# Designs tried in a protein design chat: miniprotein binders against p81326. Part 5

Target 1, 226 residues: p81326
Amino acid sequence: MLHFGGFIMEINHISKILEKEREEYIRNKVEEYLKQGFSKDDAVNKANQSWRTYIGHRIQDVIYNLLKKFLKDSGLKVTTDKALNNRNLPEELDKVKRLIAINYGEYLFLPDADVIVYKVENNDIKIIAIISVKNSFRERRFETTYWKLKLKESPVTSHIKVFLATPDKDNEISYKCPNGKPKKMRIILEYELDGIYFLKEDFEETEKAKHFGKIVEDIIEISKKL

## First folded at step 18 (miniprotein)

Design z31
Fold by ESMFold2, fold request of step 22:
Structure z31 (fold): chain B 226 residues (1-226), chain A 82 residues (1-82)
Amino acid sequence: as target 1 above (226 residues)
Amino acid sequence: SDEELKERIEKLLDEIFKIYWLLEKAGNDEAMRRIFLLMMRIWELQRRLEDTGDEELLEELRKLIEEARKIIEELRKLLEEG
């Protein structure tokens, strides 16, 4: 009945939808920080940083819940890195955690993944993809690329697809050669990742840089090959 | 209880998804946006409640569920007329 494609208009306008909340959010956060004893300048700076985090969480909520809904009928399950950091994990999630963990000698760390897609067959778990959700590229510009390269180093994790999902409202990676100059961030991300999915209409589309509306179909196709 | 509230939210979201599909078939973009905003509010509160356990968020979510039911009824009536 309901199709993922029915959310395309809303998804492609998610930044504009959320922007309408900004004035009230900032006003409330500044008031909160002032009551905590921060100066006005510090309160404003903290409120703006809080807004960026808030927006990222709101976009991730949409992505997580839509993927969970629309991948279920294909036998695919969805979790998050936050859920995997729990000490007392159910057996299924404990297996997921072990299968994506990266070995650094004496230490074992989870990659920074916002959303994780996996399937369960005959008690075996296969990780299909991780999706990193980025609202902006102010810091940690190539974090997702690093994790892709680390996952490629082991035969246990080398099959895992690494996707980036972003509204990119400030056009930091939307075009390969804005003003005739190659945009390093876009070029490297597209080269190294398995896909970049834009939550907006206006960007340079390629085989790897796609509308977010394609992600469910892509993940299902990948899962059939495993 | 928390389990009863989770079940209520899941059933509510199932109804909301069905209404969204009907609105899509009817081509009512304005109502689709209204339902999408409602989904986003529900998902945000669920996450914040899961993250914090704040009892104020439980009350806020219960109010949102009742608000959502009124919106669903309003939109079902719109679909019947149109």
Scores: ipSAE 0.814, ipTM 0.922, lowest interface PAE 0.6, mean pLDDT 89
Fold by OpenDDE base, fold request of step 22:
Structure z31 (fold): chain B 226 residues (1-226), chain A 82 residues (1-82)
Amino acid sequence: as target 1 above (226 residues)
Amino acid sequence: SDEELKERIEKLLDEIFKIYWLLEKAGNDEAMRRIFLLMMRIWELQRRLEDTGDEELLEELRKLIEEARKIIEELRKLLEEG
């Protein structure tokens, strides 16, 4: 796992690192919501929801920026679905947006794409991979799978690899059959997606379930085939 | 300008990556964690600034960049003396 070098240690502990901020964050948010006139219970619930969103963004920031950095030398570029929501997109990003769009008959919609990896060759853009970042699997457990399946339905997008990156702090998908019991979510995600990348050490490694440290190499290899 | 700021951030991040590598070689895990946290904060503010355009975030980011530069300089000196 040489591509990230010394950052592997930080990646493996990202959940723990962020958890240190939780108490202060929650306290401040509760106070903020109380000042807004919410009840104590509502304030706590809202603060917890805000925290989940916040840490999700923080993890996404790490993944996005690390991929951006470590893919740069290979000539690969990265963007996000949020960046594509701008009305005044540069030509390159406008092309990226169009190349990941999913057809719903009269409408085109974008998949959830926390990170989009693409290359530019002779002014032609090729989408290589979409990475979905999830911290927890409390809700929308198979959302990434839905987008993968939708992308497969078109020859324009069928080649796009869809990866899930997660620290899986609650060990929801780290193992396929812990204690001899199949974990439905792990099995389905691994089957339907092109890969799952873990920001942790304690997980069951398979052909498709790997440490996040392998993602750069895998993406580069895929890019060579396009 | 926004482009100038982006360039400054990129340069700073490159320096952070370089010093991180040196700290790794030196086995200074504490300093590695410190600069990683700093990098994370920079990324957060950069994202939030891009999302909101909030001037307060811009000022906070500028202050953080200056702080980061000082930390990097301090760590470089430490590495040279060691």
Scores: ipSAE 0.794, ipTM 0.915, lowest interface PAE 0.6, mean pLDDT 91
Fold by ESMFold2, look of step 18:
Structure z31 (fold): chain B 226 residues (1-226), chain A 82 residues (1-82)
Amino acid sequence: as target 1 above (226 residues)
Amino acid sequence: SDEELKERIEKLLDEIFKIYWLLEKAGNDEAMRRIFLLMMRIWELQRRLEDTGDEELLEELRKLIEEARKIIEELRKLLEEG
């Protein structure tokens, strides 16, 4: 039978698979920006920024579609923060949006969540987890922990699990104490989040830091407790 | 129509998942990689089409469906040969 674990080899090498596209992607994007009137230096900078965004989106596509496929039979539904920002939302998604929104006085904002898992019981919606996808940790390294802390401030959202999914190809959080020195970013992320799921083979595995191949099983088990 | 295209894509992806499972049982890692790349291309185009509504992406997706059908037929033949 088809199972999520069957994709583990491809998932753990997703960054290497996508890297093979880089040279052609950059060349095509530089040409595109030059046609728009940018200087060569600006076109190159824009192409490199575009590449980083492209990779992030490609990884999000994989995560979203695999979770959607493999959580369906357990009665779990999946959406994205981008889908929740669309105009004219269906009633179900509008409820999801309202249940995850964070109050900042006169303003309501959605947390930065790339993928949202929820279930529907007796015409009620329960948010199970959000998954933030980070391709690299150049900026906003602790953004995901901020959103976890904000969600914990209300009894309505405090049950929501907050996961980070990452290939971490530059090994910024793969080990807790490289060379005997505590890595602050890994230590804090693991402490504050409900889980970190790596899309690669080589990292220090703990009860919270796991291979991405375990995420479906973990989400299903969490949903049974809610 | 958009609804007919969406239905075709969903059926295509269902077939792709079944073939992936069969390739896993056969231990054909190269073919598994090939079909995974196809899934990634389909998902990427679906997202871009949903985000932009660009008519050119509709044509790209139609061509990808045709390419995917050819790949699926080739891989089914490989599975039949043992």
Scores: ipSAE 0.757, ipTM 0.904, lowest interface PAE 0.8, mean pLDDT 88
Fold by OpenDDE base, last read:
Structure z31 (fold): chain B 226 residues (1-226), chain A 82 residues (1-82)
Amino acid sequence: as target 1 above (226 residues)
Amino acid sequence: SDEELKERIEKLLDEIFKIYWLLEKAGNDEAMRRIFLLMMRIWELQRRLEDTGDEELLEELRKLIEEARKIIEELRKLLEEG
């Protein structure tokens, strides 16, 4: 069984690794925005916003590609919501798209799904899990919870596990009751979601809150029950 | 072709993973970090290329693949000497 092994060390430091690129990135973006005619203050603000988006994508890339690699031998496949937005989808991905769609009466919409894990058996597709990747919880704090609850409302999607993967750089959800004060966001996310996986060492471990290193094993175990 | 490029990258990444495990066994944390950073850059360029189809990114990716091959060769030599 392929274990992350030494990759755990890199995963635990992913936020620190990426932070080393920030100064240069911000400088270059500020210069770019200044050339576009923005004020210095606007350029700095835009650069900071761009950095947040950029870091989010970089972390998502790591998670996506690691899952893709380590789930492959188990016959499990991965995709993204972005890949499903194409007009011309292969039959397999078209089926995946239909199986994660949420009904809003006259309309079907996809949940936010940074990573989608599925299996193909005898030309039948089963969706196993959706992983949401969050670097920080400043914006859209409970969006993943919303999608989990929506997926539960249909017998077609109710079996789909929803996980959150995060380095939680700012320690917003790493502990339930730091200094005796309950962290509302940690408690709610852990209660509503099927699991939280941390890309760091310093966190409160529970049955649902685990190190990211366990996610592959957990997904494989879930896949065997479906 | 785009498919050929994807296959080349996949093979390269497989080689990188193999070397990473060998470096782990050797306890070479610095080289492991270097390889991890290289992987991250490849993944970023792949995503950006898929998103934009920008030919400039394709050229950058080709350069990165060449660089990666050199690094892999260097690390293989290091592992053989150690």
Scores: ipSAE 0.791, ipTM 0.914, lowest interface PAE 0.6, mean pLDDT 91
Fold by ESMFold2, last read:
Structure z31 (fold): chain B 226 residues (1-226), chain A 82 residues (1-82)
Amino acid sequence: as target 1 above (226 residues)
Amino acid sequence: SDEELKERIEKLLDEIFKIYWLLEKAGNDEAMRRIFLLMMRIWELQRRLEDTGDEELLEELRKLIEEARKIIEELRKLLEEG
């Protein structure tokens, strides 16, 4: 039988796989922006920004589709925050949206939740986990911890697990104390989140910091307790 | 037509997952990588189509489906030789 673990080699090399696309992607994007009238310098800057967004989406696609495939037989469903913001929202997804939304007085916002795992039992919906996919930590380093803390504030959402999934290709959070000095970002993310799942082999593994290959097993176990 | 294309892609991905499993049992890492790259291309295009509704993406996806079928047949022949 095919298991999620059969993808561990590809998952752990996803950054290397995608990097092979960079040169052609950047060339094509620079050409596109030049045709739109941007200067060379602006076109290059926009192309590099576009690349960062592109690889983030590509990694999210892999995570979303693999989780959807391998959680299905356990009665677990998977959606995205993009799908929850669609104009014509089915009743089931409208319920999912309402169950993760955070109240700010007269405003209601969704947390940073690239991928959302939930189950349906007797027309009742239970949110299991939210997975934030970060390719790099150049911007918005602690946004995911903010959303975890907000979800903890209410008994309705406090059970929701908040995970970070990342290749961390630049080693920004791969080790807690590189060269004997505490890495603030790794320490805080690991402390506040329910788990960090690395899409690479080389990182400091802990109770909360694991290979991405473990995430399906972990989610299924959590769902049985809810 | 969009619904027919979505069903075609679902059936294709089911076949691709089956081939991936057979390649994993055979220990053919190179072919597994090739199939994984194909899955990534299909998933990326599905997302772009869902996000934008761009009609040009429909034709790109149809071409990718035809390419995928050729790759699947090639890999099936490889599995038979093994």
Scores: ipSAE 0.802, ipTM 0.917, lowest interface PAE 0.6, mean pLDDT 89
Fold by ESMFold2, look of step 20:
Structure z31 (fold): chain B 226 residues (1-226), chain A 82 residues (1-82)
Amino acid sequence: as target 1 above (226 residues)
Amino acid sequence: SDEELKERIEKLLDEIFKIYWLLEKAGNDEAMRRIFLLMMRIWELQRRLEDTGDEELLEELRKLIEEARKIIEELRKLLEEG
């Protein structure tokens, strides 16, 4: 039978697969920015920033579509925060949006929730988990933990699991104590979040820090408790 | 129409997932990588089309679907030869 684990090797190589696109992508983007009037140095810097966003979107595409495929038979549905920001929302997605929104007085905001897993039972919607996809930790290092803390503040959203999914190519959070010294970023992320799922093989596994290949099983198990 | 294209892509991806499983059973890692790359290209174009509505992406996606059909047929023949 086809199962999620069959994608483990490709998932473990996703950063290497995408890296093959970098040279052509950067060349094309530099040309685009030069045509917009930027200096060569600025165009190169902007192209590298664009690449980081691009690769993040590509990894999110893989995560979204694999979860959608492999959670479907368990009655679990998957959407994205981009889809929830659409002006033409069907009733089901409007309910999903309202069930994860955080109240800031007269304003409502969605958490950093690249991928959202939910289920529908008798027209009731239950949010299971949100997954933040991070390619790098140069910026917005702890944004995901902030959103977890905000979701915990209300009994309506406190059950929602908040996961981080990352290839962590540069080993920014792969180990708790590299060279015997605590890595603040890894320690805080692991403490505050419900789980960190790595899209690579080489990292320090713990109860909360796992290979991405475990995420489908974990989500299904959580959904049965709701 | 957008609905017709979405349905065609869903059917194509279902077939691609089946081929991936058969390639895994056959132990053909190189073909599995080829199919995975194809899925990633399809998923990227779907997202970009949904985000922008760019008509040029519709044509690009239709060309990719045709390319995908050729790859699938090639791999089916490979699996039959065993």
Scores: ipSAE 0.788, ipTM 0.913, lowest interface PAE 0.7, mean pLDDT 88

Design z31
Fold by OpenDDE base, look of step 18:
Order: structure tokens, then C-alpha cells, then sequence
Structure z31 (fold): chain B 226 residues (1-226), chain A 82 residues (1-82)
């Protein structure tokens, strides 16, 4: 079984590693926006927003590619919601898209699915898990929970596990009751989701809240039960 | 072709994973970090290229692949001498 091994050390410091690029990134973006005619204050604000998006994508890249690599030998496949938005989908991905779609009566919509794990058996596709990747929880704190609840409403999608992967840079959900005060967001996310996986060492571990290093094993185990 | 490039990257990444494991055994944390950063850059460019189809990104990715190969070769030599 392929384990992350030494990559765990890098994963644990992913936020710190990326933060080293921030100053240069912000400076370059500010200059770009100033050239576009924005005020200094607007340029700084836009640069900071751009950085948040950029970091989110970089973390998602790491998670997606690591999962793709480490699940390959188990016969599990990985894709993204973005890949499913293409007009000309291969048959396999078209089936994946249909199997994660949520029914809203006249319309079908896809959940936010940064990473989708599935298997192909006898030409049948089974969706195993959806992983949402979040760097911070400043906005849309319970969006992942919404999608989990929606997926549960259909027998077609009710089996799909929904996981959250995060470095939780600001320690918003790392602990359930720091200083005796309950962290509402941690408690709700842990309750509603199938698991939370941390890209850091400093967090309160529970049955559902684990280190990211365990996600591959957990997904493989789930896949065996489907 | 795009498919050929994807295959080249996949092979390169496999090599990176192998050398990373060897570096881990050697306890070379600095080299591990360097390789990890390189992988991250490759993945970023791949994503951006898939999103935009920008030819400039393709050239940048090709350059990065060549750089990565050189780094891997250097690290292999270091591991053999140690």
C-alpha cells in the first residue's frame, strides 16, 4: 500500500511553504492592477483576493495529484468537477458526472467537488468520495455540508462520502472546544461530513477528524464496501 | 501532442517520487523540499495549461520539465556518491 511517507512532512507545512511566495506575488499583482488604472488601495485589495484564490488552487493541485498517484495502484480513479464541465466528455466521465448530479426537479446540478474518487467495475462506475479543499473558512463555511446533505437525499448519491481537506491556517476548525468554548464550525462540519482531513499536525484528532495522511487508506476501505 | 506531454510529465513525476523516497532514506530534507516545490510548480502549470491552453505556459512547462530532469540527475549522482 503506497503511503505518503515523507510527503507528510511537506504536506504539514504546505501553508508555510506557500506563504513564502506571498510577498512577491502580492507585489507583482499590485503593480499589475496599478497599470490597469486601479487605485493603490483597490490594487492591494484585489491582489490579496487573487492570492487567496491562487493559494486555494495550489493546495487543491497538491491534494488532487497526490490522491491520483496514491490511489492508482488500488484501481481507483480521480477527477474534478472542472473536468466534468467539458462539452465533449469521454463516456466514463459523462457517467461520473451523471452519478454525482443533484436533482432540483427540472434541473440537475453538480455539487462542488474539487476531487472526485470513483472506481470502474465491469463497466459500471461507482462514486466513492468527494473531497472539498479549503484553505480558509472566511466565506461559505457550510457549503460542503450543504452538498453532503443534498447527496444524502437521493438513493443514487446517498452512499457518496464527502470529505473536507484543509490546512486550516487560521485554526478555525482545528479544535472542538479550545479554552472550553465550542467551535461551532468544527462541531457542525465534523458532525455532518464523513471526515475532515488536516494538512497540519496541530489539531484535535477524532474518529472523523484525521491527518490527511490517512485519507488514502480510508478511501480504499470505503471502496471495498461498495 | 498534448497526450505526449502528459505522458512525459507522468513519467517525470514517477521519477520524482522515486528520487524523493531515496532522499528520504538518505535524510536529505533540503533536497526533498526542493523536489516537492518542483512538483508543485509542475502541477500548477499543468492546471493552468489545461484551463487556458496558453502556448506560453506550454513553453514554460517544457522548460520546467527539462530543469526537473537535470535536478533529478544531479540528485541521483549525489545519492550514488554518498
Amino acid sequence: as target 1 above (226 residues)
Amino acid sequence: SDEELKERIEKLLDEIFKIYWLLEKAGNDEAMRRIFLLMMRIWELQRRLEDTGDEELLEELRKLIEEARKIIEELRKLLEEG
Scores: ipSAE 0.799, ipTM 0.916, lowest interface PAE 0.6, mean pLDDT 91
Fold by OpenDDE base, fold request of step 22:
Structure z31 (fold): chain B 226 residues (1-226), chain A 82 residues (1-82)
Amino acid sequence: as target 1 above (226 residues)
Amino acid sequence: SDEELKERIEKLLDEIFKIYWLLEKAGNDEAMRRIFLLMMRIWELQRRLEDTGDEELLEELRKLIEEARKIIEELRKLLEEG
């Protein structure tokens, strides 16, 4: 927890902090959708869906910007898959894009990468880690594991660490075997990924499942070995 | 320019981080929360602006930056008096 210090307190409560905005957000979105001609029921459903997306983006913002800040002094850089989707990329980002691309024979595609951590040494780019940010695991539960497995298939990308960062608001993956029952999703994610980082206190810690406060140190350590 | 704005925001955020650490040392949890919320809002607007290029968001972000500067100044005074 050396790097984040007092921010850990805020990180631990990120879901609760954001939840305070929910009522107002939902109200405003419902009104918006009603004005668009949707029924009340449809408007409410759409508003709830919008809220889930919104929270996901807000959490991603926090993670991205904190990593950017706390990795900077170590000479590490961060970007996003969105930034790489531009047609005109600076040379540095173009190299990053190429170094995370997955080969599908005739085509190259990028993995989902909410945050990409890399370093520049002597004008050479080394990709260190990809961080996927998820608030909930209702949809596309194993998408991150798919990308990890695909990255492992090439010597070009096999070294790239893939991490999941989540507050796990619904406690879907916080514990491996609550009440003696194995949580399939937690077990698979922990097995396949290089690490899971929790933005909360109440979780089962393991070698791979850690508090988000450790992610900076872990990334820096990995970077020194590359 | 967009680059100038990014630089201004970066400098502002650096100042916010510094104040946050001082507030932590002072044990002012309420002010820490307030500052964190402010940072989150700045980051949100930055992202949305990058995604959409909406000029209205730019204006909102400018207003938020001004507000943030005032808050920072207030907190600095508080820390100096304490």
Scores: ipSAE 0.794, ipTM 0.915, lowest interface PAE 0.6, mean pLDDT 91

